VHH binders against Tyrosine-protein phosphatase non-receptor type 20 (PTPN20). Designs and how they scored, part 8

Target 1, 254 residues: Tyrosine-protein phosphatase non-receptor type 20 (PTPN20), of Homo sapiens (Human) (q4jdl3r159to412)
Amino acid sequence: IMQEFMALELKNLPGEFNSGNQPSNREKNRYRDILPYDSTRVPLGKSKDYINASYIRIVNCGEEYFYIATQGPLLSTIDDFWQMVLENNSNVIAMITREIEGGIIKCYHYWPISLKKPLELKHFRVFLENYQILQYFIIRMFQVVEKSTGTSHSVKQLQFTKWPDHGTPASADSFIKYIRYARKSHLTGPMVVHCSAGIGRTGVFLCVDVVFCAIVKNCSFNIMDIVAQMREQRSGMVQTKEQYHFCYDIVLEV
Short names: E, the ipSAE of ESMFold2; O, the ipSAE of OpenDDE; V2, 0.75 times the mean of E and O plus 0.25 times the DockQ between their complexes.

## First folded at step 1 (VHH)

Design Z3 (framework vhh_7z1x_3)
Fold by ESMFold2-Fast, scan of step 1:
Structure Z3 (fold): chain B 254 residues (1-254), chain A 124 residues (1-124)
Amino acid sequence: as target 1 above (254 residues)
Amino acid sequence: QVQLVETGGGLVQPGGSLRLSCTASGFTFSSYWMNWVRQAPGKGLEWLSGISSGGDSTSYADSVKGRFTISRDNAKNTLYLQMNSLQPDDTAVYFCATYSPGDYGDYEILFDYWGQGTQVTVSS
């Protein structure tokens, strides 16, 4: 397993990060060294403006799984984030982090904190319709309204709250339940999946989701191949050897 | 000696109604948010509804909104769930549960007390 992760780490992948490295886009990146490839980045609007996000397509047994892997939004990128969600007609957001972990800001609070007051953005108004607080994750139902068109879009956000500050969950069970619920909730567009950087925990989620679908369909799967496909589309997917090992641990618990 | 005891479950036909009760003891019921949670056969837990300590705020899951009503009587240490327009998909064991709202911020979850559950079966 560790030899597989080392082989993935040592492989040099072709790809350019010109858009993310533009001076005007510097403030839009949570981490200066975690950038989307130009070829797979998610363009915004007619001008194809920048957001730190990548389209990820994973193929297994002739089935294609489609995602957007992205960083946790910054205060300066909240409007961009909701624009991405609406333009791609995405109905599910999987958030695999708390806003603050171990005293470190991992993600800005990019949604309304109250049922009574919508979040007012430059181009959007976000209403929190309902929320459910469960043992390991929070479900939030949003109506997102584009101010210029009046277009309304329903979005379900699933926040996993029990990932430890260091390492991986001691028990796979809570995360398995979370991923299965997210898949069941998916209806339209790519599933938007984020953590802090949009590569570590995000990569684990994508890998495990594909593996679960393979098991249900009695299809073969290869974790190294799944992670390699992700890394061709976003650099560094599945960030640590512990996260890679966790992908294998989960398959035994399904 | 914290105890939560659910009653009111049973067999009901589709379109019918049931009222669940949860009697609390061993803690200051009037100081806690209370919740209803269910578990269908072979499935995970689903949160259904929550009510503030004073009863002035309520929240519902989309699956039950408009059909279920949560309420409480702090003088009787009792939580209620009025279930209307029941469907076969509502078949589950129903639990009352609580957490300490002051223990964690907006993004933390902890249900620290659970009842034994009451079975609700919706069949024709």
Scores: ipSAE 0.000, ipTM 0.093, lowest interface PAE 19.6, mean pLDDT 82

Design Z4 (framework vhh_7z1x_3)
Fold by ESMFold2-Fast, scan of step 1:
Structure Z4 (fold): chain B 254 residues (1-254), chain A 125 residues (1-125)
Amino acid sequence: as target 1 above (254 residues)
Amino acid sequence: QVQLVETGGGLVQPGGSLRLSCTASGFTFSNYDMNWVRQAPGKGLEWLSGISGSGGYTSYADSVKGRFTISRDNAKNTLYLQMNSLQPDDTAVYFCARSEITIFGVDTEYYMDVWGQGTQVTVSS
């Protein structure tokens, strides 16, 4: 397993990161060295404006699984984030981080602060309709209204709150239930998946989701192949050896 | 009458332990997230810890992580803060506070709508 991860690290595919490296886009990146490839980045609006996000398509057993892997939004990118969700008709957001972990800001609070006050953005208004706090994740239901058209879209955000500040979860069970719930909740567009950088925990989520779908369909799967496909579309997907090993641990737990 | 009352404060020596309690009345306790916040002499408010209405989610400030434990007993309408390895810098008035927002960050006091009167904790020899 560790030899597989080393082999993936050695296959450093040359990709262009020109958009992310533009001076005007520097403040839109949470981490300077974690950028989307130009070829797979998610363009915003007619102008093809920038957000640190990548389209990820994973093929297994003739089925294509479609995601957006993205960083945890910054204060400066909240409007961009919701624009991305709406333009791609995504109904599920999987958030695999708390806002602050170990004293480090991992993700800005990009949704409404209460049921009583909508989040007012330049082009959108986001309403928190209800939420449910469970043992290891929080379910939030949003209505996103586009100001120019008055059209509304339902979005379900699933925040996994039990990833430890160091390492990986001791028990796979909670994360398995989380991923299965997210898949069952998916209806339209690519599933938007983020952690802090949008590569580590996000990569684990995507890999395990594809594997569970393969198991349900009685299809074969290969974790190394799945991770390799992700890495061709966003650099560094599944960030550590421990995360890679955790993908195998989760699959064996099922 | 919506009310929060803290108890359990007092004088304790460095390295000691203390358990604070907060009793809620006048609302459905389990429907609200609860928080512990402190204010040291001449300082601003510092958020310490939060717990969801169900008790399923907890969060801690880095300054108290590993030393303090938040818990609740919804049957008794009571919130707790177990404080271990107390240091002189922990000297403050400790408040419990109700919030309608999912527990997060250091600015949670912005979202808190009901506060207790506070209980004094003094750590000195």
Scores: ipSAE 0.000, ipTM 0.117, lowest interface PAE 17.0, mean pLDDT 84

Design Z5 (framework vhh_7z1x_3)
Fold by ESMFold2-Fast, scan of step 1:
Parts: C-alpha cells; sequence; structure tokens
Structure Z5 (fold): chain B 254 residues (1-254), chain A 125 residues (1-125)
C-alpha cells in the first residue's frame, strides 16, 4: 500500500519539461515546479502555444480512458483554457477545488459571474445559461461562442465543493456520486479535470473514474498500475500517500 | 404541454413595419434559445434569427440583417421580432420555434423541438 506509493515516488521517469521552462511561458504556470512533459502537453492552435495541461490516456481491461489534466486557470490563462476546451471538443470540466481555500487563491474564477453578463475573452464569449447548487457539487451549463465563426459549444462544469483544505474527504460517498455524475455527463472529447495544480485531487479523480468503469464492466483493475500510467504522462499524479490511500478506500465503498 | 402562440401578423405595404410576438407556456422559457423561422408560398423553411436564453446574444440571416430585430422578455414569457423596411419578398408565414438548447444561433438551418401555429405576414401594395 504505502510501499506501492514509495515505489511510485522512487521511479525515474523519462521526460523533458522544455516548453514549460521557456521564459515566455513561466508566467503561465501556477506552480514553478509542476509542469507538463513535452511529449504529452496539450498544444494550442497552429503555433502549438503553451498551456500547463497534459493528455492522460489510461488503459484498463482493453478499454482506453482519455482526459486532460490541467492546473486551475490563472487570470492570464483564461483565454488559453477555453481555447483548449474547444479545440479538443470537450463537453465536461471537473473542477475539484473552490476558488479560494484557507485564504489562498487555488483557481481563478474563469467563468461568467452571472446569467446576465457573459465573460468577454479575446476569441470567445462564455455564457452561463443555468446552474444547480447540490449538496456536494455545483453544476454549471455554459455556451462557449467562438467570435470569428459564431459557432457555439455546450460545456458542463462540475465543481466539487466539499474537499477539505487538508487531507481527503471524510466520506467517500460524496466524491463517488460526483465522479459518477461526471462520467454520465461525458459525451465528447477528453474530460477536462483540474484542481489547483492539476496532479493531486485530479489524479484521485482519474484513478477512481477508471476503477468505477472497471467495476461496472466486471473487469480487474490495479490501482498502482493506473497511477503509474498517469505518472508517465504527467509528473506527480496523486500527490500524497493520503490521496493514494483514499483511492483504495473508495474501492471498499463501492 | 408546450404551447407557442404567434401574434402580430397582417397586411402591410412595402417599406412598412410590423412587430411579431410569441407567447410561450408549458416550459421554463428563460432556459431555452428561441428562434424565428419563415416559409414563403411554395418555398422551404428559412431561419431568420435566434436569441439565447438570457437575451444577451443574437444572430440574423443575411436576408434580414439590419432590418429585423429579435428580442425577448423572460418575465412575460414573450419573444419578439421587430420587422422594418418590409419588402414583397418578406411575404411568408412566420413561426416561433423553441430550440433544443440555450445557444446563440448563427447559421441558416436549425432543428427545433416545438413550433407555433405561425402568423401570416403579407407585404403588398
Amino acid sequence: as target 1 above (254 residues)
Amino acid sequence: QVQLVETGGGLVQPGGSLRLSCTASGFTFSTYAMNWVRQAPGKGLEWLSGINSGGGSTSYADSVKGRFTISRDNAKNTLYLQMNSLQPDDTAVYFCAKGYSTYTVTGSRYTFDYWGQGTQVTVSS
């Protein structure tokens, strides 16, 4: 269990972070030391511009699960974030953080503040069409309009609001319901999943989603293998041994 | 029971104006995009204009851009089309149509889940 986590921590992974370390891209990173691998980063547009985001493909029992793991957007990267969502035809965003936790900004408010005023970006206009506040998470429905073409794209954002500032949720049930709802909401493109850094809570979400799909299909699964696959594609996925243990705790609840 | 009822059609001379209204019931009007579509005698359906759920975004077909204005009053469950500088080729049955989603419309053809009965607009001397 703990020995598995230590073995994952000691693994030397091949990979370079050249794009994220470019001087022009440093201000685009929420944390200086949490960067995407060059080989799996999400390129933006024809110029392949930078965003702190990684494609994650997890294979279990012959099925492939496809995600984008990314940091919580910064004020300076909101345009880039929505460009990434649209270019990848993603219809679900799983946000596993509040904007502010313990007085610290974890994620900028990258969506419209009200139903009445759209968010005006350089290339996009984002409309909040409706929202539902549930006990453990908030559902927001957006229409994202590309200004140049007038084409619109529907995006559902699911914000989990009950993750504690320290540790993991006391009840696995709330997070299980959240993940199940996200999977049922998924229609197109990779699922975009973020927290603050895009590795800790994000890694837990991806692991649990794959495990859930395996259980539903009556397939075997291996948590260490799932996390190892993630770490080959984005460094540090599942940040703490407590988060790793939480993945196992969730399996027991199901 | 979804209902859309168009009113305001009639006979008008070229260069004149008309305001069409569509009253909606049986669904949460403020949640859906609304559209105006017309059908001229012996022709197919032509999409004219769309407005998103909140009313902040509108789109128009090139044939009516600058002459027609779409608007909505969510408190009254009512959709409007203000038609100015009417021409004989604007003669058609005008339909109010409920969208499947809450998006801004920019194209010339759309699928809708409910339509009104239509209101006749005749532009002639």
Scores: ipSAE 0.000, ipTM 0.083, lowest interface PAE 22.9, mean pLDDT 82

Design Z6 (framework vhh_7z1x_3)
Fold by ESMFold2-Fast, scan of step 1:
Structure Z6 (fold): chain B 254 residues (1-254), chain A 125 residues (1-125)
Amino acid sequence: as target 1 above (254 residues)
Amino acid sequence: QVQLVETGGGLVQPGGSLRLSCTASGFTFSSYSMNWVRQAPGKGLEWLSGISYSGDSTSYADSVKGRFTISRDNAKNTLYLQMNSLQPDDTAVYFCARLGEDYYDILTGPHFDYWGQGTQVTVSS
């Protein structure tokens, strides 16, 4: 397993990051060195404006799994984030981080914090319709309204709250239940998955989701191949050797 | 003034049932998610169940799933917990709690801004 991760790390995959490196887009990146490839980035609107997000397609046993891997939104990119969700007709957002961890802001509150007051954005109005607090994740149901058209879209956000500040969860079981719930909740568009940078915990989620689908279908799978496919579409997916090992540990729990 | 008052606690034998009620006043009950939390002697708080403001969505801790049922009557400003198949380790003080507008404290979990005084449930022979 260590040899596999080392081989993945040593690969220098071709790909350009020109859009993310444009001076006008630098403020839109949470981390200056974690950028989407030009070829797989998610374009916004007719003008194809920038957001730090990548389309990820993973093929296993003739089935394609479709995701958007993205950073935790910044205060300045909240409107862009909701535009991306609506334009792609995504109904599930998997958030694999708390807003603040170890005193560091990992993701801004890009949703309304009150049942009474919607979040007012430049182009959207987001209503919190209901929520449930579970042992290891929070479910929030949003109604997102586009101000110009009055069109509304239902979005379910699932926030995993039990990832430790360093390392990986001590119990794989809680994360397994979380991922299974997210897959069962998925109806339309690519599943939007984010943590802070949109590569580490996000990569683990995508890998495990594909593996679970393979197991259910009595289909073979290869973790190295799955991670390699992700890395061709977004640089650095599955960030650490510990996260890579955790993908294998989870397989043993299923 | 916001008040939450629990009733319905008491002594039951293992395998028995109890129904707890929580009457709310001083706020628009139908605008808030409500929860049940318990505290066993010498132990910390354990979240048990939550219900959305409309009553359409419910959630349960694994320890009570299948045995307890949460419900609400917004016209009566009342929250309920139907407890079935009670066991000795269900012995605790049971609190109803209103979920605050922040609903989650990132470091400590859900933010409950108002709590009732609690009602004692004792499961013994």
Scores: ipSAE 0.000, ipTM 0.152, lowest interface PAE 14.9, mean pLDDT 84

Design Z7 (framework vhh_7z1x_3)
Fold by ESMFold2-Fast, scan of step 1:
Parts: structure tokens; C-alpha cells; sequence
Structure Z7 (fold): chain B 254 residues (1-254), chain A 128 residues (1-128)
């Protein structure tokens, strides 16, 4: 409902963005004004280096759902992104954007372009093992190798390709199947979820995932509460009233 | 402010030609290698061509060899892509991308790795 979204928008949550605003970290942000809270940011390595990413913990019916909400990687942050995935032992990446939409770069192509050549990063080597192209999303299986240790980790990336440049999908069915597949694919660590900024479509994904888990477990849920929990951990989660309404539309499609 | 702006895209019939331009501002264009990259609907990025900072070294993807010609004018801070014998499969958004490098070696590693500055793209549609 519009009243719920307005109430969420009017709530000013306390939080500091000092890490993201440091001069050395400014070039690591896709958008100057979309930053992680210091208290929930994802630290990298022993030095706790910066990446524009937030830990999101959502509680419903005594169950905790754990995610990393992050921006679409920049060329300069690809190494940081894969370090985050490996350090958190994440096995699923949900990418809710094409690399380019409406002529605008939304996310750098942070994985290998082909099965023949791995992506050579400073600290990692990423191999594309196989892929499947479906009507509304692409499944890519990666083997990520840390160069210094030889440690390898399998990661499944699920790219939703049918979100329109404006608004929300006309049919909720495609996005519902996408989210269900992502949850079914999840094995270890927080699920890494990103779009361009890591708040709009990312917020919709997290909300709907929690709701579907609640339905499967025959538990109650509250969309406003779920979104409020997200906003306490990353500012602006579920960016527009249309996205908020879409959360309700999706839930009702079952 | 560092910026790349692509122009010259549009609708063309199969077998036709288009010339794309990419204008750079906010950085020393002559110090950067330049690349053309495209993304077809529902597909990932495909590297097409690259040119060294001086213009002396040029490389092309097999899919466009003999049909596309990359060039640059450092005095005008502009990169060009002359596209001939266009086919429906060439329908895509075309991007220019700048890569800072003291040396540029074609076919070394992944072509678009190290590209630091990207334009917003220009749409090319080849329709029969």
C-alpha cells in the first residue's frame, strides 16, 4: 500500500557512512549517494578494506535469512567482489540486471567471457565451467581459485535478464521462478544479491525470498516489517513505490 | 570529469554501413588505449576491436575482421568505428572503453580487463 511505503520513506534511520565517504574509497562507489552503513558493511581481509556491500539479516518466525546486498561491480572493484564472495563462503550470486540497460552501464562484466579463457584478476582466477540460457535468466557455474593458496570454490551465478528498463516485470511468474531457483541453489554463506545500486531490485528479491520461505514453512509474514528490517541495515532498500507494490503483487500470484 | 560519449548509432538495412564516434573528455586521451565493445539483446559483452594510445597497434575480433575498421584522432579526442557489410547479428548497443596502459598487447589475457572508463553506449539496429 502507498501509506506503508510513505511511512518507510519518512523514517530517518541513524547511521554513519564514514567508510564509503573516505577519499580513498570514493572511486569504489557506483553511485556517490548510495553507501553502506559502517555498522553493517562487509569488511575485506584482515585490513577490513572497503567494498560497497552490506550484510542483511532478516528474521521471520524465528528463522534468520542472511544476505549480502551489493552494487553491480565496477572494473576497479572486481577483485574486491570475488574476495568478498570467497571470504564469506557464498555459493550463490543473484544478479538482477543486464550489464547494460537502455544504453546505460548497470554492472561491469565481472566474470569470464567464454569457457576458453579464465578471468585473470590480481588475487583470483575465475573459470566459467558451464552455463544454461533460459527464457528469463542465465545460470553460470564458476570455479573461483585464489592464486596465492590454490583454494577453489564453486559459485553459481543467476542473472535475471527480463527486468524492463522502466517499472517492474509485466508477469511476476518469471521473477518468482527465478527467486525459487536461487533459494533452491543456496548451500553456503550469505546469498550475494546485486542489481546496479544494490538497493532497488535487490530489496525486492530479498523481500520476496523471505516471504516464499515463510509460505513454505507455513509461517506468517509482514512485507512492511521485512522491508523495515532491510532498511535498518542498508539505506533505501526497495527504492520505489512501484517496487514496493510489486512485492505485494508477486506474493498474491501464488 | 572523466567522460566518454558514443554517437552515430541508428537503424540500417542489412549490407549497410554506419560510422560510430566516441568523444573523450576529462582525461589525457592520447595516453589511453581505446576499445569498442558491444552487447546484443539478452547476451553478454563482446569485445570487437582495440587500438593503442598512439594508433600503431590495432586488433579485431574474428566476428568483425574485414568489415569493421577502428581509428582514432588524438587531436580531437575522438575514437571511430567504421562498420561495413552490417548483418542482423550486429544489432547491439556499442560502447567505447578506455584502458590506461604504458604498453598495449593485443590478445593478451581478457580483452576488456583493465578498461577503466566506459561510455553509455549507442544503439545499432540492423533490420531487414
Amino acid sequence: as target 1 above (254 residues)
Amino acid sequence: QVQLVETGGGLVQPGGSLRLSCTASGFTFSEYAMNWVRQAPGKGLEWLSGISSSGSTISYADSVKGRFTISRDNAKNTLYLQMNSLQPDDTAVYFCAAEYSSSWYPDEGLYYYGMDVWGQGTQVTVSS
Scores: ipSAE 0.000, ipTM 0.140, lowest interface PAE 19.3, mean pLDDT 83

Design Z8 (framework vhh_7z1x_3)
Fold by ESMFold2-Fast, scan of step 1:
Structure Z8 (fold): chain B 254 residues (1-254), chain A 124 residues (1-124)
Amino acid sequence: as target 1 above (254 residues)
Amino acid sequence: QVQLVETGGGLVQPGGSLRLSCTASGFTFGDYAMNWVRQAPGKGLEWLSGITGSGGSTSYADSVKGRFTISRDNAKNTLYLQMNSLQPDDTAVYFCVKDLGYEESGSYPWFDSWGQGTQVTVSS
């Protein structure tokens, strides 16, 4: 497992990050050194405006799994985030972080605070229709309305709340149930998956989701291959050796 | 300080009914949505139902839809859960939960705004 992770780390992919490094886009990045490849970035609108997000396509046993891996939104990118969700017709958002961990802001609160008051954005209005609080994750149902057209889109956000500030989840079983619920909830578009940077916990989620689909379909899978496919489309997917090992631990739990 | 006190739990036979009450203090009750959540032995938390501050809108989990009814009396600062057609699987501790207000910071956790719970046991 250590040798596999080292081999992945030593792979020099010559991908370009020109869009994310443009001076006008630097304030749109949560971390200066975690950027989308130009070739797989998610363009916004006809102008192909920038957001720190990557399309991820993973192939296993002739099936393609389609995702958007992205950073936790910043105050300055909330409108861009919802535009991305609507333009890609995504119905599920998997959020694998709390807003604040260890006193550090990991993700801005990009949805409405209560059922009473919608979130008013420049181009969108977001309504919280209902929510469910489970032991390890929160389910929120949103109705997103585009102000210019009046069109409405239903989005389910699933927030995993029990990832520790250091390491991996104490309960592998809870994370397994979370991922299975997310897959069951998926209907349209790529699944939008984010943590703080959109590479570490996000990468673990994508890997485990593909593995579970393989098991259900009675297909073989290879964790190194799955992670390698992700890394070709977004740099640094599955950020640490401990996260990589956790992907294997999940297989033993199942 | 926000305080929530649940009452009305107890032992009932399958097919029976119970009404839970939650008395709130320390905040403007009618300005906040309220929720019922339960935790069965050896299981995680399950959201059951929510009601808006005005009482004008309600929502239910599929597992209880048609059997449970949420309501509130803002003049008495009291939230209710009417539970009908109770089943052994409804055995749990039931909690009253205050929602986040629009004037509050969007930071988590708000589990400090939870009650102590009331035990419901459905015998077989």
Scores: ipSAE 0.000, ipTM 0.117, lowest interface PAE 18.5, mean pLDDT 83

Design Z9 (framework vhh_7z1x_3)
Fold by ESMFold2-Fast, scan of step 1:
Structure Z9 (fold): chain B 254 residues (1-254), chain A 124 residues (1-124)
Amino acid sequence: as target 1 above (254 residues)
Amino acid sequence: QVQLVETGGGLVQPGGSLRLSCTASGFTFSRYAMNWVRQAPGKGLEWLSGISGSGDSTSYADSVKGRFTISRDNAKNTLYLQMNSLQPDDTAVYFCARGDEYDYVWGSETLDYWGQGTQVTVSS
């Protein structure tokens, strides 16, 4: 398993990060060195404005799985984030982090704080319609209203709250239930998946989701191939050897 | 192994007060943040309040801020919720839930073990 991870780390992928490195876009990156490839970045609006996000397409057994892998939004990128969700007609957001972990801000609180007060954005208004707290994750149902047209869009956010500050979850069962629920909830557009940087825990989620679909369909799968496909579309997907090993551990419990 | 037991629920008139207690066993209570969550009839779960393991930090949902006070007694392995100025829409089953093992407040983000719940009815 380590040999596979090392081989992935040593692979020199072609790709440019020109958009993310533009001076006007520097403040839009949570981490200076974690950037989307120009070829797979998610453009915003007619002007193709920048957000730190990548389209990810994974093929297994003739089936294609479509995602957006993105960083945890910053205060300055909340409007951009919701614009991305709506322009891509995404109905599911998988959030695999708490806002603060170990005293470090991992993701800004980019949704309404209560049922009583909507989040007011430049072009959108986000209403928290309801929420459910399950043992390992929180389900939030949003109505996103475009101010200019009055059209509304339903978005379900699923926040996994049980990832430890170091390592991977001790019980794979909780993460399995989370991913299965996310897949069951998916209706339209790419699934938007984020953690802090949008590569580590996000990469694990994408890999495990594809593996579960393969198992359900009685199809073969190859974890190294799945991760390699992701890395061609966003640099550094599945960040650590422990995260890579965790992808294999899931297979033993399904 | 981990066990949480709520007590103190009951029937109270609007404007009244109640104090809920949650007794914990099977883990080192002082190391974990603790939370109160409620579920009204026919509705989903609503997070109300959280307290750090040490008791130094607390947070509250807007719906209960200024009316409810969370506290803990680590020597007695007990979590409390003091509820004042109760309203009919506070009628719900109230649960205590264990948070994260890092002596900080995370509210609804890290809940893993829950009690059985205690019924609070606010009616005239």
Scores: ipSAE 0.000, ipTM 0.114, lowest interface PAE 20.4, mean pLDDT 84

## First folded at step 2 (VHH)

Design U7L (from U7, 25 letters changed; framework vhh_lunsekimig_d3; at its last look DockQ between E and O 0.03; V2 from the best seeds 0.00; counts 0 for: pae O 12.7 > 2, unsure alone 62.4 < 65, placed apart)
Fold by ESMFold2, look of step 2:
Structure U7L (fold): chain B 254 residues (1-254), chain A 124 residues (1-124)
Amino acid sequence: as target 1 above (254 residues)
Amino acid sequence: EVQLVESGGGVVQPGGSLRLSCAASGFTFSYYALYWYRQAAGIERELIASITSGGETNYVDSVKGRFTISRDNSENTMYLQMNSLRAEDTGLYYCAADSGYSYGLEDEYHYDYWGQGTLVTVSS
């Protein structure tokens, strides 16, 4: 497993980060050294504005799985985040982080906190319709209304709250249940998945989702190949050997 | 030697004001995002305000409208203007600086530098 991870780390993938490195976009990145490739970045609107987000398409066993991998929104990018969700018709957001971990901001609170006061954005209003707090994740149901058209879109956000500050979950069971619920909830558009940087925990989520789908369908899979596909579309997906090993731990649960 | 040195702490009555300073040396100040944290006795440090290299500010709800963070890149100094102080604002106030580089690991990410802290006491 370590040899596979080292091989992935040593691979020199082609790609450029010109949009993310533009001075006007510097403060739109949570981490200056974690950027989307120009070729796979998610454009915003007709002007193709910048957000730190990447389209990810994973192919396994004749099926395609489509995601948006993105950073946890910054205060200054909350509008952009919701614009991305609406423009891509995504109905599921998987959030794999708490807002603050170890005293460090990992993701800003980008949703309305009460049923009565919507989040007012420049082009959208986001209403919290319902929420459920479970032992290992929080389910939030949103209605997103575009002000100019009155068009509304339902979005389910699933926040996994039990990822440890360091390493990976001790048991895969709670994370598997979270991913299965997210997959079952998916109806439209790419599944939007984020943690803090949008590459570590996000990469694990994508890999495990594809692996679980393959197991359920009695199809083959290759974790190294799945991670390689991700890394071609967003640099550094699945950051650590512990995260990579955790992807294999799912196989042992089955 | 990299240093962040807080100053301006002291004892103040409720409703009073203080201005904290964080003087920086040993790195390119204008490149870094800057943060104020506070720590009350027996409690983990909490973020209270931040300012990006470009000057964009953020505050936690408990200090919005009362505290103002600012920076002067020519003096390599960050400030926190604290108005309408309350007893719950009592604590040790730290500054921190961060380049924004993850060093390849989001889970082990920590700010690059921390100060020693300056004590603020709001006496009832």
Scores: ipSAE 0.063, ipTM 0.545, lowest interface PAE 6.6, mean pLDDT 87
Fold by OpenDDE, look of step 2:
Formats: structure tokens, sequence, C-alpha cells
Structure U7L (fold): chain B 254 residues (1-254), chain A 124 residues (1-124)
């Protein structure tokens, strides 16, 4: 397993990060060293505006799985984030981070803090219709209104809350349940998956989701191959050896 | 290092008032929902009040109208003003903080941080 991880690191393909490195886009990146490839970045609108997000397509057993991997929104990029979600017709957001971890802001609230008051953005209005707190994750149901058209979109957010600041979840089962719920909830568009940087925990989610789908379909899978595909499309996917190992651990629990 | 430190507990007569404080350090206070719990002797700990990061407050029926939860983000402190205290209000009062949500739902196992508690005794 560790050898595989090391091998993956050596296979990092040179990609271009021109968009992410533009001076005007620098402030839109949470981390300076975590950027989307130009070839896989998610363009916003007709002008192809910038967001630190990548399309991820994983092929396994003849099936293609389609995701958006992205960083946790900054305060200044919340509107862009929702634009991305709606433009891609995504109905599920998987959030694998807390807002604050270790005293550091990892993601801004991009949703309302109350059922009573919507989140007012420049181009969108986000309503919280319902929420449910579970032991390991939170379910939030949103109605997102595009102000220009008045159209409303239903979006479900699933936030995993028990990933420690360092390492991997103590309970693989909890994360399994989380991922399965997300997959069951998925209806349209690419599933939007984010953590803080959009590469570590996000990568684990994507990998395990594909694996679970493969198992359900009685298809073979290869974790190394899956991760390799991801890394070709977003640098650093499944960031640490512990995370990589965790992917294998989860598979053993199924 | 993250700390939640409760203070303000003590002995008070029925009908009296106390103000509890929960001083927080080691995390970005303003992003957290905050909770007051209490635990009477031999009784399970119970949520009594909550305040979201946005300032929305919730109370259990037993304290509604008597207790007021508030927060001062500039001081990283949460308060519980307790008026018209009753004997049944006696117990250890705990503060808790959670960054996972800001809606004040009851789930003590979900919370990020807990204080050590302060004792409130209402006795004639």
Amino acid sequence: as target 1 above (254 residues)
Amino acid sequence: EVQLVESGGGVVQPGGSLRLSCAASGFTFSYYALYWYRQAAGIERELIASITSGGETNYVDSVKGRFTISRDNSENTMYLQMNSLRAEDTGLYYCAADSGYSYGLEDEYHYDYWGQGTLVTVSS
C-alpha cells in the first residue's frame, strides 16, 4: 500500500496552472500551492471565470463517475461556488470538513445559519429548508434561487463532521455510511465534493465512492488506478499516505 | 490549546439570580454555536440553552423566560443570565461549542469542545 502511494507521487503529471496563478485569481485560492489544472478546471459562466475547482472523471469497469472537486469556499467565493453548483446542475454537495479545525478556518459557511433567513448573495439566494444532525454527518436541504431568472434549485448538502484534524476517521463505518448516503442522494450533475483544499479528504471520498459503486455492481476495482486517474485531473488527490491507507481500510470493512 | 472555562456558579436562594460565563480560547469563537447544559445529581445532562454563531437563541421550556443566553465575540465569552432561580435549577452547568452547525440542535456527542462545568446550587 505504501509503495503504491509512493509510486503515485512519482507519476504526478506536469500540468498547467495558468488560470489559478493569474494575479486576479490568486485571492480566490485558499491555498497558494493547491490549484486546478487549466485542462480540468471548472469554468464559470460564459466568460469562463475562475474558481478553484476541477472536473474529475473516473472510469471503472466501463462506468464513468463524474465529480467536481473543489476547495472550501472563501468568503469572497461563496457566490462563485453556488454558481458552479447550479451551472452544473449538481444536486448533492459533499462537505468533508468542519468550518473550523484546530482553530483555523477551513471553510466559510456558504449556507444560511437559520431556517428563517436566507443567505443573500449577489446572484443567489440560499434557503435552508431542513436539516438533520446525525452522529457523524449533517444533512442540509437547500433551495437555491437564481436571482436573475427566479429559478429555484434543490440541493442537498452532506457534511461529514468526524474527520479529525490529523489523520483519518476512527470509524470507517461512519464514513462508509456517509458516502453511501451521498451516492443514494445523487440525482443530477456531478457530485460536488469539497474539504478545505479539495484534494485530501475529497480524494478519499471520490475513491471510496467509486469502489462502493463497483462492489454494488460486482465489478472489479483498483484503488491505485482510481487515485491515479484523479491525480491526472487534480494534483494531490488523496494527499497523504494515511488517507491512502484509509481507502484500503474502508474497502476491508465492506 | 482549546479551552472552555465556566464561571459564576455558586449558592443562591430561590428567586435569586446568577450570571454564568464561559470563557473560550484556542479557537475562532465567532464561528461556533454555543450551548449550555446542566446536570443535576443523578440525572442525565440536559441541554437548556443554545446560541448560534449568528446569535439565534433557543431555550428548553423549563428555563424559558427566566434564562438568557448571550455571547460576546469580542471577548470570546458566552453568558447565561439566570433569573428567578428554583431548587430544580441546581446542578453542574456546562458550556459547549460546536463548529459543525449553527442551528442549535441537541446532540452532545457531536460537539467539538466542552467545559469542565460550574456548580449552581439553589437552596434556601
Scores: ipSAE 0.000, ipTM 0.273, lowest interface PAE 12.7, mean pLDDT 90
ESMFold2 (binder alone), look of step 2: mean pLDDT 77; pTM 0.766

